# VHH binders against StAR-related lipid transfer protein 4 (Stard4), part 26

Target 1, 199 residues: StAR-related lipid transfer protein 4 (Stard4), of Mus musculus (Mouse) (q99jv5)
Amino acid sequence: ASISTKLQNTLIQYHSIKEDEWRVAKKVKDVTVWRKPSEEFNGYLYKAQGVMDDVVNNVIDHIRPGPWRLDWDRLMTSLDVLEHFEENCCVMRYTTAGQLLNIISPREFVDFSYTVGYEEGLLSCGVSVEWSETRPEFVRGYNHPCGWFCVPLKDSPSQSLLTGYIQTDLRGMIPQSAVDTAMASTLANFYSDLRKGLR
Key: E = the ipSAE of ESMFold2; O = the ipSAE of OpenDDE; V2 = 0.75 times the mean of E and O plus 0.25 times the DockQ between their complexes.

## First folded at step 23 (VHH; framework vhh_8ghr_2)

Design H1 (from F21 with S53N; at its last look DockQ between E and O 0.06; V2 from the best seeds 0.00; counts 0 for: pae O 7.3 > 2, placed apart)
Fold by OpenDDE, look of step 23:
Structure H1 (fold): chain B 199 residues (1-199), chain A 124 residues (1-124)
Amino acid sequence: as target 1 above (199 residues)
Amino acid sequence: EVQLVESGGGLVQPGGSLRLSCAASGFTFSSYIYIGWVRRAPGKGEELVARINPSGGSTSYADSVKGRFTISADISKNTAYLQMNSLRVEDTAVYYCARKSLTTSTGIKAFDYWGQGTLVTVSS
């Protein structure tokens, strides 16, 4: 309960950051990715935003731990719910594929995941937690407080505004430039893949 | 149509071993799915023996079978397994394979599809 509350508040704080504090990291046709120095680690906090052609519930259902994430997210290679507390709260373990021609080897994450109502939409957020079990084939990454806000468009309730805040420590021996490139691309691809998955 | 078909049950002596199989059809072992083995002994209630998320590989066991039973799954075959070693008389039960949705609550009632069961009898 304490984790979820803190996590939610942290994400709400991120969501209130002024526009002028963000710098564009990547702009593609359908999504913009910004970044600013993270307060949590020696890296960046990323902001991503794009409009989804689907209702909030369906968008979040595809993002949160559930049946559909692996179907559309090309970066995620496995998803496992280790502990389920409530319908909207769990600990999950997931793995990611190698990136940038394997300059970034596959990663494993163990995250607390929490989904809650936010305004007329939903917030799905998470943060990495310690987990003793390790698998040698994966480098354990760490997600500092991350989350996705999804709210319906006022003028079009069948569409949603999806805003993500991501600050991932990939760890391992990776050039920072590669990390930066990968993060921006990953977020852009996330939207692209999700859009395809929602079709 | 979702189906679960158990096999591998039989009569064994105490200390013996059995391997149960659960062949699933009508759905795939995605991240959405947990597979559980639930047993019902004569005169006793249902007990969740073990469960696995085939996609991620996480497992859990009842205290009564820890160290003796191993649940596993082969995604390519859409089949789950229960390796039962060091069997005891009290392990005698009908063993059911069941599926659970990822987002459902915990407990036996969360399992929404069940096989017909396979009888395991441990007797000298």
Scores: ipSAE 0.015, ipTM 0.319, lowest interface PAE 7.3, mean pLDDT 91
Fold by ESMFold2, look of step 23:
Structure H1 (fold): chain B 199 residues (1-199), chain A 124 residues (1-124)
Amino acid sequence: as target 1 above (199 residues)
Amino acid sequence: EVQLVESGGGLVQPGGSLRLSCAASGFTFSSYIYIGWVRRAPGKGEELVARINPSGGSTSYADSVKGRFTISADISKNTAYLQMNSLRVEDTAVYYCARKSLTTSTGIKAFDYWGQGTLVTVSS
């Protein structure tokens, strides 16, 4: 639907935000996480960037809805495809483990997921949609437009540059400092865990 | 009912090649599954040698077979393949194809459906 075009355009806009609008939130080895205030909600838009030792198609296939994601992503505790539209888009429901000794209790998200070409690589993006059924063991979170750009690294074609844009409203009653800490750490761990999964 | 049927096993000399097929029925290949090849050598446990997401084409290989084995899939035939080149005596095993869907189990335990296996014997 028109959701996929709007989502893609929003992510391309985020990918064009100039460097001086970002503030560094965390650096771990070769992974940098930045943030800026979100225009979608009272929280932050996070950007993360790092190099993956694999080709774009493998990297993105490990991120988008599918069986690879559940092999390596220790935060993601379940993934169900609720509606399938095309091989590149679906509505998925996923859950996340508790974080910070359960200060952030387990969450569930129901997202539209869309994967599409971007320059010499791919963009895999998503946004939460309305879904009436909730489950008592989870807090229903909300992902504002989010996504992962992955392009070949020019001087090393067996490697890819992976850049993510994440703006998640975790909902519930959580101290903002806990949210900020969890988001930056989760993004850094995402890269570490994905690298292990690609081996 | 979900079925996976392997074929293409046989006797081959060291350095030779074989191509195994895994024909699936009862489900259609999609981006929400991957197909794996698992082998069991005499007196050994199971070794996951290769995996493919048949829709996206992404793959993973065990170190023991990298550069020698190639996994592929043909969506229109609902069939996965394992091209085995430069075969060694150590590759002698029963080869099973198996399916993983959206489960958090990993490794061998992640596979929910298995074929009956096809024997590959590498000997002079």
Scores: ipSAE 0.721, ipTM 0.877, lowest interface PAE 1.1, mean pLDDT 91
ESMFold2 (binder alone), look of step 23: mean pLDDT 80; pTM 0.811

Design H2 (from D25 with S53N; at its last look DockQ between E and O 0.58; V2 from the best seeds 0.00; counts 0 for: pae O 7.9 > 2)
Fold by ESMFold2, look of step 23:
Structure H2 (fold): chain B 199 residues (1-199), chain A 124 residues (1-124)
Amino acid sequence: as target 1 above (199 residues)
Amino acid sequence: EVQLVESGGGLVQPGGSLRLSCAASGFTFSSYIYIGWVRRAPGKGEELVARINPSGGSTSYADSVKGRFTISADISKNTAYLQMNSLRVEDTAVYYCARKSLTVSTGIKAFDYWGQGTLVTVSS
């Protein structure tokens, strides 16, 4: 019944999905993006994985809601904390830039965010919540359960393995091929931009 | 009212050390803000030298000060610090403490509250 526990368990379930259920969607350098049909909506659940040259706490601090995020994430144009329940969870509102020459117009999301321990690392996860206040310059999107697992590399404790699970319903009237292309590219760019933002 | 009050500046010889303090009031440190130290040397623009997420402890430094300066925070005292070691004449500046909250931001101009500054002079 607890929303944070259900969200955490859902992400752990995704992290247990067998390799043969995934299809490669994009591979750039050492970052691989896979996808499989979503069980949450008519779309895909994306998985991304790559190595970060930083420790878990610093990597997750740059991803979770916080002031670091806007310094490096070029897709994200604003971030506000609407409700602060405790240090590791909040309701946040963020916006994204237009993509593909504005074929995908700017979006906004209102998400519950929860960060918790996972093995020797951290899981930072989220899911969109109902929020009645809208703004006409944005299309309100919806994130189904999503999250980032970050654990230390066994043989290199100054590095971390970052694995993400993303299933975003961008809403609005967008060609499906544009959605599929944008999602895979956005995840690869996320890693590239995050690497530039770390240290 | 949000306030940031710097202290700990002064005159120091090259190679010396100073510790700056930034006492915050009107808000508490959280994961949703960070504290930065910005310096302004005579005839030069502003340089962001260090940033910290006080609750998470994650930090970032300008190349000009890496390995010499350390930013830290004490949540219980609602205070951030800048430990400056191996000081050089070019570190002479007024040092400002500043807060950045969750807003669209790029660089120094996204800070929403600033202290009045503390002077650091490095000379023989």
Scores: ipSAE 0.083, ipTM 0.538, lowest interface PAE 6.2, mean pLDDT 86
Fold by OpenDDE, look of step 23:
Structure H2 (fold): chain B 199 residues (1-199), chain A 124 residues (1-124)
Amino acid sequence: as target 1 above (199 residues)
Amino acid sequence: EVQLVESGGGLVQPGGSLRLSCAASGFTFSSYIYIGWVRRAPGKGEELVARINPSGGSTSYADSVKGRFTISADISKNTAYLQMNSLRVEDTAVYYCARKSLTVSTGIKAFDYWGQGTLVTVSS
């Protein structure tokens, strides 16, 4: 309960950051990715935003821990729910594929996940937690408070605005430039893949 | 014990309609529960025709049934439904209700509990 509340508040704070504090990291046709220095680690907090052609519930159902994420997210290679506490709270473990021609080797994450109502939509957020069990084939990454806001468009309830805040410490020995490039691309691809998955 | 019990199958003419029901017991339609309808036609493999997250209301359909089939759920009754309209001969199959919960995997094998199935025969 304490973790979920803090996490939610943190994400709401991120969502209140003024536009002029963000710098464009990547702009593609359907999504914009911004970044600013993170307060949590020596890296960036990323903001991503794009319109989804689907209702909030369906969008979040595809994002949150559940049976659909692996169907569309090409970066995610496995997803397990380790603990389930409440209807909208769990600990999950997931792995990611290598990126940038394997300059970034596969990663493993263990995250607390929390989904809650936000305005007329939903917030699905998470943060990495300590987990003793390790797998040598994966580098353990760390997600500082991250989340996805999804709210219906006022003029089109069948569409949703999806805004993500991501600050991931990939850890390992990776050139920072590669990390930066990977993060921006990953977020852009996330939207692209999700759109395909929602079809 | 988790159980899924299908009903509503039968013989119908092309263009007709059927409504399948899936009564679930031993669990509730929580936010992490997804119910799917999977059909197996004679001589063919399994096809996920529709799925729903009862709690959130999100639905998905196979292309083959889009516009004709509607999946729904009544949380108060812990029951899922498949309204099948404009039925075609190729819709003939055993229809199974299945649950997907917590464990995330791809494909039909991700469903961990299945009903006994109900036969739908579309024939003139």
Scores: ipSAE 0.014, ipTM 0.304, lowest interface PAE 7.9, mean pLDDT 90
ESMFold2 (binder alone), look of step 23: mean pLDDT 80; pTM 0.813

Design H3 (from F25 with S55K; at its last look DockQ between E and O 0.01; V2 from the best seeds 0.00; counts 0 for: pae O 11.4 > 2, placed apart)
Fold by ESMFold2, look of step 23:
Structure H3 (fold): chain B 199 residues (1-199), chain A 124 residues (1-124)
Amino acid sequence: as target 1 above (199 residues)
Amino acid sequence: EVQLVESGGGLVQPGGSLRLSCAASGFTFSSYIYIGWVRRAPGKGEELVARISPKGGSTSYADSVKGRFTISADISKNTAYLQMNSLRVEDTAVYYCARKSATVSTGVKAFDYWGQGTLVTVSS
């Protein structure tokens, strides 16, 4: 199995976790964020879900590595495709702004990204990889297997259901309460910012 | 050398139609780029009116042109198009074609290549 196959299978496993294993972390409008302890690190696996007023292809095209992401994602400050293997997989390096009045300083991630079909929709997933080049203005974080499932709403072809699984080790010395607050808020803001970007 | 060459501008009556073309050379359309149309009317600054990811098919429009303008691409001709219908006097501007690429290390936020512009004048 390749890295892409293992990553895909892991995300499908997360998408099969029973509802009673999740605890609600935040609800904003029609977006719900849940969490459960991670099996990958000392932290949480977050799940987020909400409806997008667009078709799957457009939604995922705005999330995957590409030209649209920085137009709408206020947290992401840069994105570079370092290596691309095909249209659907690459290694990307991205940075994030400081959060919670800079209690969380800017981070940098280097991830393998893979986009593939899932039911009548798409899965865009990723995981951090080893990358020797570092930059002193950023703390190098690590994404454990993460991804976004996007499928059409039944009987509503102009809308999609977007479900994300996020498992980020921000690294560095950050109070746990700041981590918990930042992760839940970031996921809720992701949905509101993406909705604006799609309009 | 990356080039973008616009054509199709001109004088048209209100309510009329016009199709702009943006012929690209020096790169091929990929999922890591989009092509945008930016217009500049006298004294108004720049307005991004439409964008297309040619491979992905994603499009986006400014509110001012939704329902009237349609952006499209022909991958075999390496060309993007802006179909402009129901033109109004306020659509008068120089229209620029521009590229945005995720594979340019200097950042994804800015357009990295621009055409020379084509003038569209809507007047009775």
Scores: ipSAE 0.489, ipTM 0.784, lowest interface PAE 2.0, mean pLDDT 89
Fold by OpenDDE, look of step 23:
Structure H3 (fold): chain B 199 residues (1-199), chain A 124 residues (1-124)
Amino acid sequence: as target 1 above (199 residues)
Amino acid sequence: EVQLVESGGGLVQPGGSLRLSCAASGFTFSSYIYIGWVRRAPGKGEELVARISPKGGSTSYADSVKGRFTISADISKNTAYLQMNSLRVEDTAVYYCARKSATVSTGVKAFDYWGQGTLVTVSS
């Protein structure tokens, strides 16, 4: 099977995980972040969920690799689409800003990205891939299968439910507590920033 | 059916050059895949010599061949190549073309399809 198919199926599995398997990591007014031990690495799989006041297509367009992501995502400092294989399939390279007062130095990721229809909405998912080119100013992290489900609310089609599954190995020598804190905060901030970007 | 067929191997003197070809069928290089050349020398294990992302163009090489070997791909022909220059006796091996899908996995075991191999013998 192609990487896209496998990736999609993996994310669907994550999306079917029962509620009782998740533990709340962070709860803010308009977004909840859960976590459970990852099966992919010695870390956590995070689940984030929040309602977006916009239609699915626009939400995903802001999330998927493209010109809009850098406009609103404060954590992302660069984004390059390295190759398009299909309209909805590409390899991207992006960098992130330092976090927690630079306890976490900037990271670089090279991800396969795939966006596909899911139910009445979209799934934008990705996974890190090998990439030989490295930059010494960045620590190379990688994402295990991750993605964002976005579906319209049944009672309000102008709004969307955005659910993310993220399991990122930041690598480097970082205290685990810092990683945990950073991941939860990052996901919460992602929603906040996205909401601002959609305005 | 996915197939990889190597060609271009043979006997060459030290310092000589060979160009290996890997003709792929059953899949296209338009898919996000990596093509690798893996060699197995007598009495030695498998060594990933070079890897290329045909569509992306990114390449990597083992330290043992860096500067001497060049991996390339022709998408239009669905064929990968390994240009081997400045060959050494220690380059003697069966060279396999292999495929893997995009992944974070590294190493020879990450490759899921293999050719039959072509023998490269470097001898005086």
Scores: ipSAE 0.006, ipTM 0.232, lowest interface PAE 11.4, mean pLDDT 91
ESMFold2 (binder alone), look of step 23: mean pLDDT 79; pTM 0.802

Design H4 (from D25 with L102M; at its last look DockQ between E and O 0.66; V2 from the best seeds 0.56)
Fold by OpenDDE, look of step 23:
Structure H4 (fold): chain B 199 residues (1-199), chain A 124 residues (1-124)
Amino acid sequence: as target 1 above (199 residues)
Amino acid sequence: EVQLVESGGGLVQPGGSLRLSCAASGFTFSSYIYIGWVRRAPGKGEELVARISPSGGSTSYADSVKGRFTISADISKNTAYLQMNSLRVEDTAVYYCARKSMTVSTGIKAFDYWGQGTLVTVSS
């Protein structure tokens, strides 16, 4: 409960960051990715935003830990719910595919996940937690507080605004330039893949 | 013990309708699962025709049944349904309801529990 509350509050703070504090990292037709130096680690906090042509519940169902995610997210190669606490709270373990021609090898994450109402929409957020079980074939990454806000568009309730805040420590020996490139691309692709999945 | 029990199958003429039910027990329709209807026609492989996240309400359909079939769920009854309208001869199959939960993967192989199936025969 304490983790959930703190996590939610942290994400709300991120969501309140002024526009002028963000710098564009990647801009494509359907999504913009910004970044600013993270206060959590020696890296960036990323902001991504795009409009989804679907209702909030469906969008979040596809993002939150559950059966839908692997169907559309090309970066995610596995997803397990390790512990289930409540309807909207769990610990999940997932793996990611290699990126940039395997300059970034596959990663494993173990995250506390929490989904809660936010305004007229939903917030799905998470943070990495310690987990003793390790698999040698994966480098364990670490997600600092991150999450996705999804709210309906006022003028179009069938559409939703999806805003993500991501600050991932990939760990390992990776050139920073590769990390930066990968993160921006990953977030852009996330939206693209999700849009395809929602069809 | 997790159990899924299908009902509602039978013989129907082309253009007719059937409503299948999948009564689930041993688990609740949480946000971490979805229920799918998978059919196996004679001499053909398995086809996922529809799936639903009962808690969130999200649905998905195979192209072959879009506009004709509707999947739904009643959380209070822990039961999923498949309303089949405008049935065609090619819809003849054994229909299974199946659960996907906890471990998430793609495809029909991701389902971890299956019902016994109910036969739907569409014939003039």
Scores: ipSAE 0.492, ipTM 0.776, lowest interface PAE 1.4, mean pLDDT 93
Fold by ESMFold2, look of step 23:
Structure H4 (fold): chain B 199 residues (1-199), chain A 124 residues (1-124)
Amino acid sequence: as target 1 above (199 residues)
Amino acid sequence: EVQLVESGGGLVQPGGSLRLSCAASGFTFSSYIYIGWVRRAPGKGEELVARISPSGGSTSYADSVKGRFTISADISKNTAYLQMNSLRVEDTAVYYCARKSMTVSTGIKAFDYWGQGTLVTVSS
């Protein structure tokens, strides 16, 4: 249980938030992004949803820590596993590229990652943990509980529905409008890049 | 020491089948690697034909082999396989097994360990 159970329960709670609490932040084709104020920090909890033309195991394998993620995610510039506990959980460190002409400079995150069953699919979730080692070329960000739910489509089992909950404190001194733009763009790019990676 | 050992190559007629094996040693299959099959025909560059994450079961295929080739893994034997059906003359190549771990490189450059290759010849 412990950290993984609390993280899982938090994500299930987010997945139960009533539709009228969300506000649409962006729509691109069949991907919708919503947001609401975060209860964890002075920022937003984002929700994203879209259909993937692949089965749950393939989709989640391309998101969780692993070599597939690095094939397609152009925002992610490195991924290291710092501690391995079991096949479904680890502590990982990853870095992201600068955004908006480096108004958002490169970030690093150190997260506990946990992948577990959810209904007929999977939940891959994470949360930042304390890690004292820092590097001067990166700002250390913080992910509050975040995760991706992926379940098969009922009448199209070769497809799956991917729903994400993202609440990232980018830290540093960044204008809020830049944060909002980066988050919306990152989520839209995530879906489009993942779709290309699955092909 | 990490090693990948291919076997199962040979001569087959068009329309025939072969099964290639890739036995791994010096590491065990995990979610942090995938195994790929890369082929090199004479006078051509390398083509990545199939990939598998042995622990997760995720697979990917080149369009040239989709529907004819199947990649699989047996975790208990630490071995990956490439079942090649409906073989064509243009499938003639040396087939290499290779491993990718955590790297931002993609394609052929992403593989850090390679087998020695096994020749597949499709000819009447």
Scores: ipSAE 0.563, ipTM 0.808, lowest interface PAE 1.7, mean pLDDT 89
ESMFold2 (binder alone), look of step 23: mean pLDDT 79; pTM 0.803

Design H5 (from F25 with Y32S Y34S R51S; at its last look DockQ between E and O 0.01; V2 from the best seeds 0.00; counts 0 for: pae E 20.7 > 2, placed apart)
Fold by OpenDDE, look of step 23:
Structure H5 (fold): chain B 199 residues (1-199), chain A 124 residues (1-124)
Amino acid sequence: as target 1 above (199 residues)
Amino acid sequence: EVQLVESGGGLVQPGGSLRLSCAASGFTFSSSISIGWVRRAPGKGEELVASISPSGGSTSYADSVKGRFTISADISKNTAYLQMNSLRVEDTAVYYCARKSATVSTGVKAFDYWGQGTLVTVSS
């Protein structure tokens, strides 16, 4: 309970960061990715934003831990809910595919996940937690407070604005330039893949 | 105890319609749950026909039934439905309702609870 509240408040704070504090990292059709230095680790906090052609509930259902994420997210190779709690929260373990021609080897994450109402939409957020079980074939990454805000467009209720805040420590021995490139691309691809999944 | 109970199957002529129901008990239609209809035709393997996330309303269909079948759910009744229109002889099968939770598995293998099934026969 304390984790979920703190996590929610942290993400709301990120969502209140002024526009001029962000720098464009990647801009493609229908999605923009910004970044700023993270206060949580020696890396970047990323902001991603794009319009989805679907209602909030459907969008979040595809993103949050559940039966849909693996169907469309090409980066995610496995997803397991380790613990489920009554208040739309759980602990999940997931793995990611290698990136940049395997310069970035597959990663494993164990995250607390929490989904809650936000304004007229939803916030799905998460943060990595300690987990003793390790698998040698994966490098354990760490997500500092991350999340996705999804709210309906005022003039088009069938569409939603999806905004993500991501600050992932991939750990391992990776050139920073590779990390930066991978993160920006990953977020852009996330939107592209999600759009395809919602069709 | 988790239970899924199908109903609504029967004999129908080609071009006819049927509506299947799946009453779920022992769990609620939460955001982590997907309900699917899987059919097994005589001499054929299992085919995922349709699935829905009751809480969000997201649906998916097999190509073989797109435009003809509609899956829906009533959260208040904890029941899922499959409206089958324009039925064809090849739609003849036992139709099963099944529950899917978050898992690494995809497709039919991801479903962890199944109903007893209801027979749909399409014949002239």
Scores: ipSAE 0.022, ipTM 0.369, lowest interface PAE 5.3, mean pLDDT 91
Fold by ESMFold2, look of step 23:
Structure H5 (fold): chain B 199 residues (1-199), chain A 124 residues (1-124)
Amino acid sequence: as target 1 above (199 residues)
Amino acid sequence: EVQLVESGGGLVQPGGSLRLSCAASGFTFSSSISIGWVRRAPGKGEELVASISPSGGSTSYADSVKGRFTISADISKNTAYLQMNSLRVEDTAVYYCARKSATVSTGVKAFDYWGQGTLVTVSS
């Protein structure tokens, strides 16, 4: 339980970081991806932001662990709920496809997931936990505190503003240029794929 | 330009030996540069099997290869080597030579230059 409060507070802190601390990493259509050095590991904290043409609850229901995630997220190849604590938190194991002609080979993650109210919307966040079962076809990655804030647009209540904070240690030994490309592109593609899934 | 060229891969029986070479060009070995051998087997992820800091002579090995593989470098030839003894079927992989990038607060810890890879097949 204390893990959920610490995770929530960390994501709220990230959401308060001033705009001048961020550097733009990628812009695709109306989605912007920024980054700054991570305080958790020797890597980057990525921020992404874009508008979704749906209400907060439906957007977050497509992101949080649940039945819709694998329908639209073409990077995610499997998702299992390993432990269920409450309706809003669980331990999940998921896998990702290889990227950049398999220079980044498939990964697996075991994360604590927590979804909670935030202003007029929701925050769905997570962090990796220890899990001893491993599989040789995957590299075990580690997510430092990550999450998605989704709030209604003030002037357009049928739309939502979706802001994500991602800091993934992909582990293994992969080219730095491949990591940089994959992280920024993955976040931009996330928005494009989610928009298709919400239709 | 920075280049890494691997050689020495091939087909070998279990229990056999191979020696891989990694010829570097476009930079010189120094204490700030780490050279590593990374392998990728079909259906598996990357594994760093050995690394060396050529100017400092510091080495490290994955547990899976410790006692069987030896990494070394010849600074005068700007070349690193991986001596692979007592090979097992599980050592079958494409072996890449790679250079480690700077890992301070501005970037992810990753190798920044890779060779094209050399295939090692261990079978009888």
Scores: ipSAE 0.000, ipTM 0.131, lowest interface PAE 20.7, mean pLDDT 83
ESMFold2 (binder alone), look of step 23: mean pLDDT 78; pTM 0.775

